# Designs tried in a protein design chat: VH-VL binders against UPF0128 protein PH1314. Part 6

Target 1, 225 residues: UPF0128 protein PH1314, of Pyrococcus horikoshii (o59052)
Amino acid sequence: MIKMLEGYYIIENPGVVPAERRFRMKDLKAWGYDLHLGTIEGERAYFISKTGERHEGETYIFKGKEYHVSRTQKEIPENARLLARIIIERGNPYLEVWLEEEDVKFPLTKEDPRIILKRIWEKEKLNQLLKHVRAVGLTTDFYKDNVFTQGIPLPYEEYPPKVRRVLREVKDIHRDLTGFGRFVFQYFGEVDKMHNYRLYWTLPTLHLFDIDIANEVDKVLGMLD

## First folded at step 11 (VH-VL)

Design d1 (from c5 with heavy chain Y109V, light chain E55Q)
Fold by ESMFold2, look of step 19:
Structure d1 (fold): chain C 225 residues (1-225), chain A 120 residues (1-120), chain B 107 residues (1-107)
Amino acid sequence: as target 1 above (225 residues)
Amino acid sequence: QVQLVQSGAEVKKPGASVKVSCKASGYTFTDYYMHWVRQAPGQGLEWMGYINPSGGYTKYAQKFKGKATMTSDTSASTAYMELSSLRSDDTAVYYCARDYDWLTGYFDVWGQGTTVTVSS
Amino acid sequence: DIVMTQSPSTLSASVGDRVTITCRASQSIDSWLAWYQQKPGKAPKLLISDASSLQSGVPSRFSGSGSGTEFTLTISSLQPDDFATYFCQQYNSYPYTFGQGTKLEIK
């Protein structure tokens, strides 16, 4: 739904954000990890390490426990799911990641999502996300101020076709990819071949760990540059 | 199944008016702008304007300002286009057409057309 | 108003032929152009949007290209169902305008 409020338009989907989300090996790799099958203190387990840091056949000590790598996985095992959620503890967000194999849960990591997201965005060259992120919690806020000549805000029907497309792309992201989102947009016109606009975009943080969603959001944030 | 079904053919005298209806089904009526396009006999297509069913905002091509009036009834999922002070050169087929996605400016679903004939 | 001029106005061709229809805008419309097919007594059917994006359910023998002021619709291997009139339409600026049409008829 597009709604006009006091000179700006709001595109939102008030859907429910899932408490946890399934991810692919592609996403885990983008986060900077390898997935291993092996042992922890002699007991069969799945665990992660930084990409390239540990190899098949290696035994090492990490945080006082002995790890042995039997197999570095090329894909998420067919009988397993890679899962993650965002939790808030004492006002701080954490990304919890685990592998679930036939109802057995193997914890993989619990880290500050802000650190992991910046790592992803740097590696994947998602410069719009890096430049415009404002806050990260259960939701992530982006703010972009591209106003060089302030004028009277235009109504949607007077937006150039490309600018109207931005709003439709945002609607599609909220509907098809994230389920929830809020986008606030003002457009002041094109002056000297530059679009003058301001936007605020709130998205569920967990979905930004899906690299395809992150790429799409980055693309839309830069669409009028 | 997205459909636009228009009212039947009309034969009118010069000076009369006509109101063409366009009933939408199979989608959320208020999510898409509705356009009107005319086609005179043996002629090309001519965009007349649109209505946003969500709130009733209209835009008309300059040629049709004062000639055409576009309205909608959201409870009936129906758009209307009224032509006033009919002249013989208003003889044409009139189409309603749904915008592809909110307001893109091109049309993916068309009504079957309503022939308006102005004679005598 | 942006004038859209199509050429040729009439094109005679045989099944299996490759045909090209052109559309010229009186000023730049970037890529904001659609192509429609219309058969006698029927409403137009959208084939292509944004100059080159093929609509769902439209055969892949149809393609579009161009930007700025020059655009083409190509049918790579003409089928019996393709004999119709074709229109281009710009949606860069108001009022939206159509080309005069190209009638594609059987030789």
Scores: ipSAE 0.656, ipTM 0.864, lowest interface PAE 1.7, mean pLDDT 93
Fold by OpenDDE, last read:
Formats: sequence, C-alpha cells, structure tokens
Structure d1 (fold): chain C 225 residues (1-225), chain A 120 residues (1-120), chain B 107 residues (1-107)
Amino acid sequence: as target 1 above (225 residues)
Amino acid sequence: QVQLVQSGAEVKKPGASVKVSCKASGYTFTDYYMHWVRQAPGQGLEWMGYINPSGGYTKYAQKFKGKATMTSDTSASTAYMELSSLRSDDTAVYYCARDYDWLTGYFDVWGQGTTVTVSS
Amino acid sequence: DIVMTQSPSTLSASVGDRVTITCRASQSIDSWLAWYQQKPGKAPKLLISDASSLQSGVPSRFSGSGSGTEFTLTISSLQPDDFATYFCQQYNSYPYTFGQGTKLEIK
C-alpha cells in the first residue's frame, strides 16, 4: 500500500469505488434536507426539502407539481433505505439520491455534488475540505502545498512521529472507511515549528457524503497544521 | 498466531562474531519494521536499531554502528542481527521486536530472546 | 540522547494497593511514550502506547497519563500477576531510549 515514486510517498488502496451507498438520516440532515412523507400530484411519495423550509400539513407547488407534506420524518423508515450515487452525465457529476421502500424507488434529488459538499462543509466547519478541494467527480481530489522552505524530501524513517502518524491515519482511512484512495506525500522537514509538506489525496466522492467520513478526512488533513 | 522465534543461546570468545536469527510467522513479514533490543544481565533495555524488511532500510543507534549488522530474508520471513568483535560487555539477552505499525516506535510482539555470552 | 528516568527504582506494595510509577524525560517527548511489563526470564509486554492508550488485552486497572516530560503509570488495585518490572520508553526521537525500570515487588 505504500511506495516511493519520484520523491513521493504513495499510500494507495486500489479498491473499488462503490456504485451506490446507503446513508443515514444524519447524513441527509448534514446535506441540509428534511425528508417528508406525503403526496406528489396526489400520489404517495417521499420527497425532500431544505431544512426547515416545509412543514407538516403544508401544500405547495414545486417545479409545477403539487406537494403535500403529511409527515416530516425523524428517521429513515425501518423498511426503507436512503441511497445515493455519483453519476457523470455529459462530463458533469451529479449526486443522485433516492429512497427505496420495499420495492418502490422514490427519487429525492439530482444535484451538483460540489454544491452540496460545499454546503455540508460550511455548515460543519470542515475548513480543510473547503480550502483544499480541487476537483470533484467520481472521485474528489484534495491538494495542500505547505512548503515554505525548499529542500530535499526526507525518507519516511526521518519523519517526526506526528508525521508518521498522519500517514498511518491515511492508511487506516483507506482500509476502514473508504476502501479506496490515493495519498501522495512529500515531506521536507520541520522549520520554525512548521511542517513543510505537500500532499495529494484522492477519495471516492460518494464517501465524503458520509458526514463521519468527511469529518475524519478533514481532521487528518489538518493534523500537520 | 503472530510470533517471533529466535535462535538459541550462543557462547563466544572475545573477538568472535555471532549471528542471531528471528523468524516471524502469523503476519506479513514485509509489512512491519523489526527492531532489536538488548538487555544486559540485571540491567535495563537498550534499543539497538531496526530494519525495514521491505527494501532493507536500516537504522542503528550510534552506539551499535559498526557493532551490529541487521539483515533480513523475506523468503524465509527471518530477520538477522550479526554482532562483530564481541566483547565481554556484549553479554546480554538480545530481542527482536516487531514495530506496532508503520514505524510507530513501540513494539507489540517480541521474540523470546537470545542469550549471547562472551567469555574467555 | 533523551534520558528516561523512572522513580522509584524499587517499589514494595501489597495486593489491592494503588501504585504509581513515574517516568521523566530529559526533554519533551510530547506523548510519544510506551510502558512495558517484564517478568523474569520473559520478554517485555507492551501495556500502554502514546502515554495513555491501553493496549488490547491489558487489564483496565492499568492506566497511563502525562505529556511533555513527566509521565505516570498507575495500577489502581494491584493483583498478584502485576508484580514485575516496568519500563517506560520514548519514541519521540532516535535513539529510542528506555527508563532504567521499576521493580514492583510484594511487601
């Protein structure tokens, strides 16, 4: 999982990016949505709205369709699953979210994942993710350049314990949380109590919508600051 | 079961050399750094250095540079430590010890130790 | 080299006692400290890492605390199996160094 290439340390888990993922109500809430049970054009349906925007008993028109909120869900129904996937259409990524109740699929939203991620990160104050995100597609790329003094990259064995810990954390995240990832790292030493380093981190975009994973990734990204 | 099994006790004369082996089992040998620690009779523990079986990188304490040579054989999942120019004060129990993870610096699995006695 | 100094060198206690062993570093080692237990004729056993992280399988009566230059290993209630020699070890910088050990014996 670790190798040296052209002065970089690479921590890679070549696992599979999942086509879809099951999420929890806490994730949906983090995305800034309420889940409602009601009717769309008179037909029973689950649908979402921005947090606090719609209330039980409310009838409204959205995108030319009549919505009625019978109940705002506090949790995902026991016989249902909240699912999402990242799809690429005409070169653009989309987060598609739906609820499956038994054999019935209820579409909830199809949105630009970048918009939702930004909203999540702002709300949750995940400043590392906000600052260092560079690309979002099926995978998301993060880049940090904290090199203040030019020098020769050090070998892993010469890293301070804290820096080695970060790399171990990355390894563990790939193993335990994401099952996929590529982390490229250069370390140039500590100067004036500042770590000089550069990193690239590629993770499955879908997993970043898990609020716990997002928090963990943000934490790790900030460990050397 | 993860375990380290070391070679048997050695009795050597001053000036001689000795090579201690440490056979690893129950885990991927190349995924963990192997440290060596010695303990003189009735004394404390002294870190000697480590080897990364993946690539063969070694780090020695200054005291043991020129004294100890650490090697490994990945095909045999075995680490070796050779001590040269033995002196009486090299008499000790020598342990191989697995690093907990990617060079954490602390050791979770130990060999049973190899007693090296240097006497005229 | 970082010098690790344990105190006391020898400690006599009884079963059920609360005991504390101290380890001091000659310079700051943050929290990069491990504790080991060693019984006669046996290899050391890792008890605690990162100053306070109890290893799997180690009884909860063992605990570690401290940061910087002063660290403590505590056994809340001594059991017969706990009489042994204890070592602290820093892994902040090379060379890694151990304390001289604390022998915990029966009073």
Scores: ipSAE 0.863, ipTM 0.952, lowest interface PAE 0.5, mean pLDDT 96
Fold by OpenDDE, look of step 20:
Structure d1 (fold): chain C 225 residues (1-225), chain A 120 residues (1-120), chain B 107 residues (1-107)
Amino acid sequence: as target 1 above (225 residues)
Amino acid sequence: QVQLVQSGAEVKKPGASVKVSCKASGYTFTDYYMHWVRQAPGQGLEWMGYINPSGGYTKYAQKFKGKATMTSDTSASTAYMELSSLRSDDTAVYYCARDYDWLTGYFDVWGQGTTVTVSS
Amino acid sequence: DIVMTQSPSTLSASVGDRVTITCRASQSIDSWLAWYQQKPGKAPKLLISDASSLQSGVPSRFSGSGSGTEFTLTISSLQPDDFATYFCQQYNSYPYTFGQGTKLEIK
């Protein structure tokens, strides 16, 4: 984007994009899954299903294997961790989710992260994320162009207080929530109580699977509307 | 502890110049805008302008353009304000004040003030 | 310039009283208003930002309200340490401007 080479304000935290991230039960629920403890082919295992699809005491065949649901978990076991990572295979991203209990790893799913994110965002009505997402990989790119009047981008010191507040919140998100991010911002002024601006925002994809973080990012993206 | 320590009181003749210093400690000097505010005897507060120690960008109130010059020394974590062509009505207490964050526009830490007296 | 007008200029009250100070802006400043407390011979102290956000360490008896052009600072139960001069300050637009101050004295 050539237009982003001049007259922009950048908020960048080089941080670290995590290789994997720990999640909570509420996150898994937001993804549209139930966590079950039972057996796969008679062996003790944790596994997931779509919300409400499977029930305690149920035995079923999935992908040629016999599953038995002993109980549906309300919480992640105290001695376990829900973990996920993003991997790129032959140009396609995948979200791998698993549960670690003690030293045993239970794979839960491997899916296209874009499908899951879309599901989450639709359910949670995160309209800014849905509308302005451009690419999803290890990081996710958002682009928002609200330029209605062409002009020279203003310096930061000429931004109105509300705009500066938004940028401070972006900084705080990078610092407190994601530890990594690149936010590029151009502001062209306010006309008829409408802010004219352009932004490009890159964040770690894994963090967007945290429903609380996703909500915060969505909120910030809409603050100038 | 975050604090701003200003230079001592000054007595000057009309037409002279004075340079007030404000030494910052307890935080990263370049991360915060530094504002200057004056207060004439028995009067209210008057915003003069600010400097961004990172890059040296300054903004002055129109009233103080040509009167005040704000500078900073990052190596010394010190902000300076020079007043030129002093007049009797420049007599006041001058404060340096740290912006709360990224130019929020309000001030959370103040220097103790520097009294500048201009008299013939 | 945005003119900030405080009322009253002086206020006499007793310990335990509920007191209210008003600040009016010559034009709308949304919620971009701060309140300061200043004691004789001392620098101002920030009390409230964004019209109603109480700063850390400030007693809960202090509160701010308002938006647009009219704002109020309230002390629910006046304490001996509260007798001072109070200033409002807008940061909606340049130049930043202060009210003329309200001196809160012991009755």
Scores: ipSAE 0.746, ipTM 0.904, lowest interface PAE 0.7, mean pLDDT 95
Fold by ESMFold2, fold request of step 16:
Structure d1 (fold): chain C 225 residues (1-225), chain A 120 residues (1-120), chain B 107 residues (1-107)
Amino acid sequence: as target 1 above (225 residues)
Amino acid sequence: QVQLVQSGAEVKKPGASVKVSCKASGYTFTDYYMHWVRQAPGQGLEWMGYINPSGGYTKYAQKFKGKATMTSDTSASTAYMELSSLRSDDTAVYYCARDYDWLTGYFDVWGQGTTVTVSS
Amino acid sequence: DIVMTQSPSTLSASVGDRVTITCRASQSIDSWLAWYQQKPGKAPKLLISDASSLQSGVPSRFSGSGSGTEFTLTISSLQPDDFATYFCQQYNSYPYTFGQGTKLEIK
C-alpha cells in the first residue's frame, strides 16, 4: 500500500466505492437543511428547507406546490434512512438526496455537490479543503504544493516523524473511513522551519458529505503547516 | 495473539559470531518495521537498528555498523540479527521489537529476549 | 545523539502514593517520546506514546505530559503491580535513545 516511484510515495486503497451512502441528521444539518414531516399538495411527505427558513405549522408555496410543515424532525426517524448518491448528468455532477421510510422513498433535493461542499467547508472552517480542491465529480481531487525549497526527495525512512505520521493517517483514512483513496506525496525536507512537500489526493466525493470524514481530511491536509 | 518468539540463550567465546532469530505470529509480518534493542546486564536499553521486512532496507545505529547484520525471511515471518567478532562487552540481552505502525519509532510488541554471554 | 536523562534513578514509594518520574532530552524532541515499564527478567512494556497518549490496556492511573525537552510520567495511585523500572525513549531523531531508567521500589 506504500510504494516509492520516481521520488513519490503512493498510498492507495482500491476498495469498492458504494453507489449510495447513509447519512446522519448532523450531516444534513451541516449541509444547511432542516428535515420536515408534513404534506405536499395534501399528501404525506418528508421534505427539506434551508435551516431556519420554515417552521412547524407553516404552509407555503414552492415550485408551484403547496407544502405544509407538521413537524420539524430533531433526528432521522428510526424507521427511516437518509441516503444520497452522486449522479453525472450531461457532464455535470449532482448530489441526489432522499429519505427512505421503510420501502417508500421521499426525494429531498438534487443539487450541484460543489455548492453544498463549499457551504459545508465554509461553515465548518475547513480551510484546507476550500483552498486545495481542484475537481469534484464521482471523486474529488485535492492538490497542495507547499514547495519553497526543492531538493532531492527524501525516502520515507528519512522523513521527520510528523511527516511519516501524515502518511499513516492517510492510510487509516483510506482503510477506515473512505474505502477508496489515492494519495501521492513527495517530501523535500524542512528548511527555515517550513516543510517542503507536494501532494495529490483523490477521495470519493460522497464520503466528503460526512462531516466527520471531511474534518479528518482537512486536518491531515494541514498537518504540516 | 501478536507474538515475537526469540531463539534461546547463547554462550560464546570472544571472536565468535551469533545469530539470534525472532519469529513473528498473529500479524502481517511485512507491514511493520522490526527493531533490535540491546540491554547489558543491569543496564539500560540501547537501540541497535531496524529492518523493513518489505524489501529488506536496514538502518543501524553507528555503534553497531559492521558489528550487527539484520536480515529477515518473509516466508518464515522471521527476523534475524547476527553479531560478529564477539567481545566480552557484547554480553547482553537482545530484544526484537515490532514498530507500532509501519515506522513510528516506538515499539508495542517485544520478544522475550535472548541472552548472549561472551566469556573466556 | 540525543541524550535522555531520567530523574530520579531510584524512587522509593508506598502503595497509594502519587509518583512522578522526569525525563529530560538534550535537545528538543517535540512530543516524540514513549514510556516503557520493565520488570525483572521481562521485556519492556509500552505505556505511553507521543508523550501523553495512553496505550490500550494500560491502567488510567498512568499519565504522561511534556514537550520539547522536559517530560513526566505520573502514576496517580501506586499499586503493587507498578513496582518496576521505567524508561523513556525518544524517536525524534536517529539513533533512537533511551533514558538510563528509573527503578521504582517499595518503601
Scores: ipSAE 0.641, ipTM 0.860, lowest interface PAE 1.7, mean pLDDT 92

Design d1 (from c5 with heavy chain Y109V, light chain E55Q)
Fold by OpenDDE, fold request of step 16:
Structure d1 (fold): chain C 225 residues (1-225), chain A 120 residues (1-120), chain B 107 residues (1-107)
Amino acid sequence: as target 1 above (225 residues)
Amino acid sequence: QVQLVQSGAEVKKPGASVKVSCKASGYTFTDYYMHWVRQAPGQGLEWMGYINPSGGYTKYAQKFKGKATMTSDTSASTAYMELSSLRSDDTAVYYCARDYDWLTGYFDVWGQGTTVTVSS
Amino acid sequence: DIVMTQSPSTLSASVGDRVTITCRASQSIDSWLAWYQQKPGKAPKLLISDASSLQSGVPSRFSGSGSGTEFTLTISSLQPDDFATYFCQQYNSYPYTFGQGTKLEIK
C-alpha cells in the first residue's frame, strides 16, 4: 500500500467487526448447504449437508455417526437462529457455523472460510470478489489496480460523476450494511473511456457471507469497469 | 427540519461589493457541499460554484472566477458568497443550495434566495 | 460548456392533461440530469435526479426519462399545483448548466 500513501481518498467507518453474526436460510443455501432436522446417533439434532446430497427419510453414516434426516428445513425455525463466527486458530481462519434453538446449540460446521467464499463467489458469479480478494481473516482485503497511466491523483471534486457515485455507494455500504469498512481510492482520470484508478477495500469477513452484501460489494467493485 | 436561511435583500452601486450569507440548520453542515445559483429577473438559473465546508475546497464556474468568493464558517453553520465589482447585470436572486449527497451535482435543499440589485 | 435546451419555452395545458417537456444537451451527459420545479417568488424544487429517479415526496404523476442527449419530463395528469416553471440541469461536467426553463401555464 506504499504506492497509495499519497493522494488518496479514504472512506472509513470505525464500526465494530462483529464477533458473530446471524444469518438467514438464504445465506446458508448460498453457502451450498441444506439444513436438516433429524437425529444424530438417535438424538434430535440439526445438521447440514451439501445441497441436494441428502433427502428426507434418509439414514446414512457420516464420520462414524449415524444420521437420520427427518425433515429438510425450508426456513430457519422461528425459535432458532443461524449463527456464525470467524476464528483464527494457529494462523488459520475458520468459519464456525451453528444453530441455536432456544437454549440448545447445534454445531453445523467448522470450515476454512476461504474455501467457502470461493465456492459461493464462483456459484454466484461474483467475479470481482474472486479476482481482487487478497487476504481473508477477521476482515477481508480487496485490492484492485486499474492504473494504466501514472500521474497525479485527482481530488474528489474532479472525479467524474460516475466515480463519485461509486464512492457514495461505498459510503452507503459502510453505513447501511457493514458498519465497519475502509475504502482507499486513487483516481488518475479517464483514458479511452476507461477509468484509471486503484482501490483497497477492507470489510468484515462475516458480512461477506451475507449473500446480499457480497453481491452489493461485487457490484460496486465492478462499477468502474 | 433541514433548511437554509439567507440574508436579506441588498441594493448596491456599481463597483461595490456584497456578501450574502446562508445559514444551514437541521443537518451536519460539513457533510454537504454548498452550491450557489443565481437567477436574473425573468431568466433561468445559473450555477456559480460550490464550496466544501469540510476543508474549504471551492469550485467556481469560469464566469464567476474573480467575481464570486465562497467561504464558510463551520462554527456558525453558515456559507458566504461575496460578489465584487458589482455591475448592473449582476442584479439577480442568489440562492444557496445544498448538494444532495457528497457532490452529486444536484440540489435538494434551497435557501429562500437573496435579491441583489445593482443600480446607479 | 454543455448547453441545455428545453422545449417548449412555454406550454399551455389544462388540468388532467398529459404534459411532456423535453430537454436536450449539446453533448452526451449520460443520465446525469435533474429536473426542478419553480414557482414564482420561490426557490426551485428538486423533482427528479439521474434522469428518472423521482425524489421523495414528489407525486408519482411526475416521471423522467432519457439518456445521452435527449430527456423528457412527463406529467401524466396535470394538477392545479403543477403550473410552474420547470428546469432541467446537467451535472455531468463543470460548469453545471440549466435549461432556459419551460413555463407551464393554465390554458
Scores: ipSAE 0.848, ipTM 0.945, lowest interface PAE 0.6, mean pLDDT 96
Fold by OpenDDE, look of step 13:
Structure d1 (fold): chain C 225 residues (1-225), chain A 120 residues (1-120), chain B 107 residues (1-107)
Amino acid sequence: as target 1 above (225 residues)
Amino acid sequence: QVQLVQSGAEVKKPGASVKVSCKASGYTFTDYYMHWVRQAPGQGLEWMGYINPSGGYTKYAQKFKGKATMTSDTSASTAYMELSSLRSDDTAVYYCARDYDWLTGYFDVWGQGTTVTVSS
Amino acid sequence: DIVMTQSPSTLSASVGDRVTITCRASQSIDSWLAWYQQKPGKAPKLLISDASSLQSGVPSRFSGSGSGTEFTLTISSLQPDDFATYFCQQYNSYPYTFGQGTKLEIK
């Protein structure tokens, strides 16, 4: 970590890490869930199951409560909103997901965000994210070390245009997509047509559940390969 | 509106020095690198170097090391380029030009140019 | 230094003509190439960056192509306002260098 005190370049947007985020996705398939409308203990409710696990008309007991699936929703209802937040409990992150229909809040799940992110990234083949993620909390940390020949880190002005372009892309992601981000970069030059660099990237976890954002981040992480 | 306004034409004798100014407006001066490019009469464009107004870092083309000195005044949003030991072949129009973004290497805003004439 | 060579040095054309200007680099510059337009007594104007990226406000009749060592600027249908001198510029490596220019004049 002390090495990061030597010749690093920082792209930081202080922005705001959202406490919660509204998702405008059509369904929960990307997250690996089916959304059901039915009853819990005889009361009308929305709830979820793993994709394909439950079916319409099914009645089952889950955690001591009786569930009845009246309908499996193909899409999130037009009059409903999908929301989620990240909470840290005793050092562990959790993604709380709920559905708001008018003035009624329906809890859907409290799950390890890492499981769901992995599911999304695997499905979307976001290999950079899968490989280089290091920590997931309110923010997610990515670390990539591609240093083969370590020397004195170069100043920004000595970066080749491709590397500078990558940094501009990072800036744009912070500005246009995440509103918050910390990118720390060291560049040691190009050797044998390979860029030698190290990067740390911190982004709001909730935004990484957005496939479009995740794709952009993954693209940038791979630009110097 | 983003614009760069340069100082007026200069006539100097060989051996003298000249300092050209470039006043920026319409944008945050310290957020963009400022390049200098010259053009001799009837000739092409020649990149001289750049300055980062934020911190004052400069980079010169080898040809202009010792010839040109680039400085900036952030309080005045002005970049300066001084030429020393002027010779007849230093006669040219000198342009300040803003880098497009984070040192992309191409220039989207140009000053109107300053004609420097060196003659005995 | 990377030498940029434009061809032709002078080009005579008529309004409505399709015009192509070539810029060759002495070594590969990938796609780090810009095109400028300059009129007499005026500063250059940026037209295209990254070999093919048209700048905002530039007419769509202008286009750029190429990579590596050979690049082209094309004006699909020449307009009276297009008669000027055009320069290519590489920003792959220091020092940045320009082509010698192509003067596009009316036939």
Scores: ipSAE 0.785, ipTM 0.922, lowest interface PAE 0.7, mean pLDDT 95

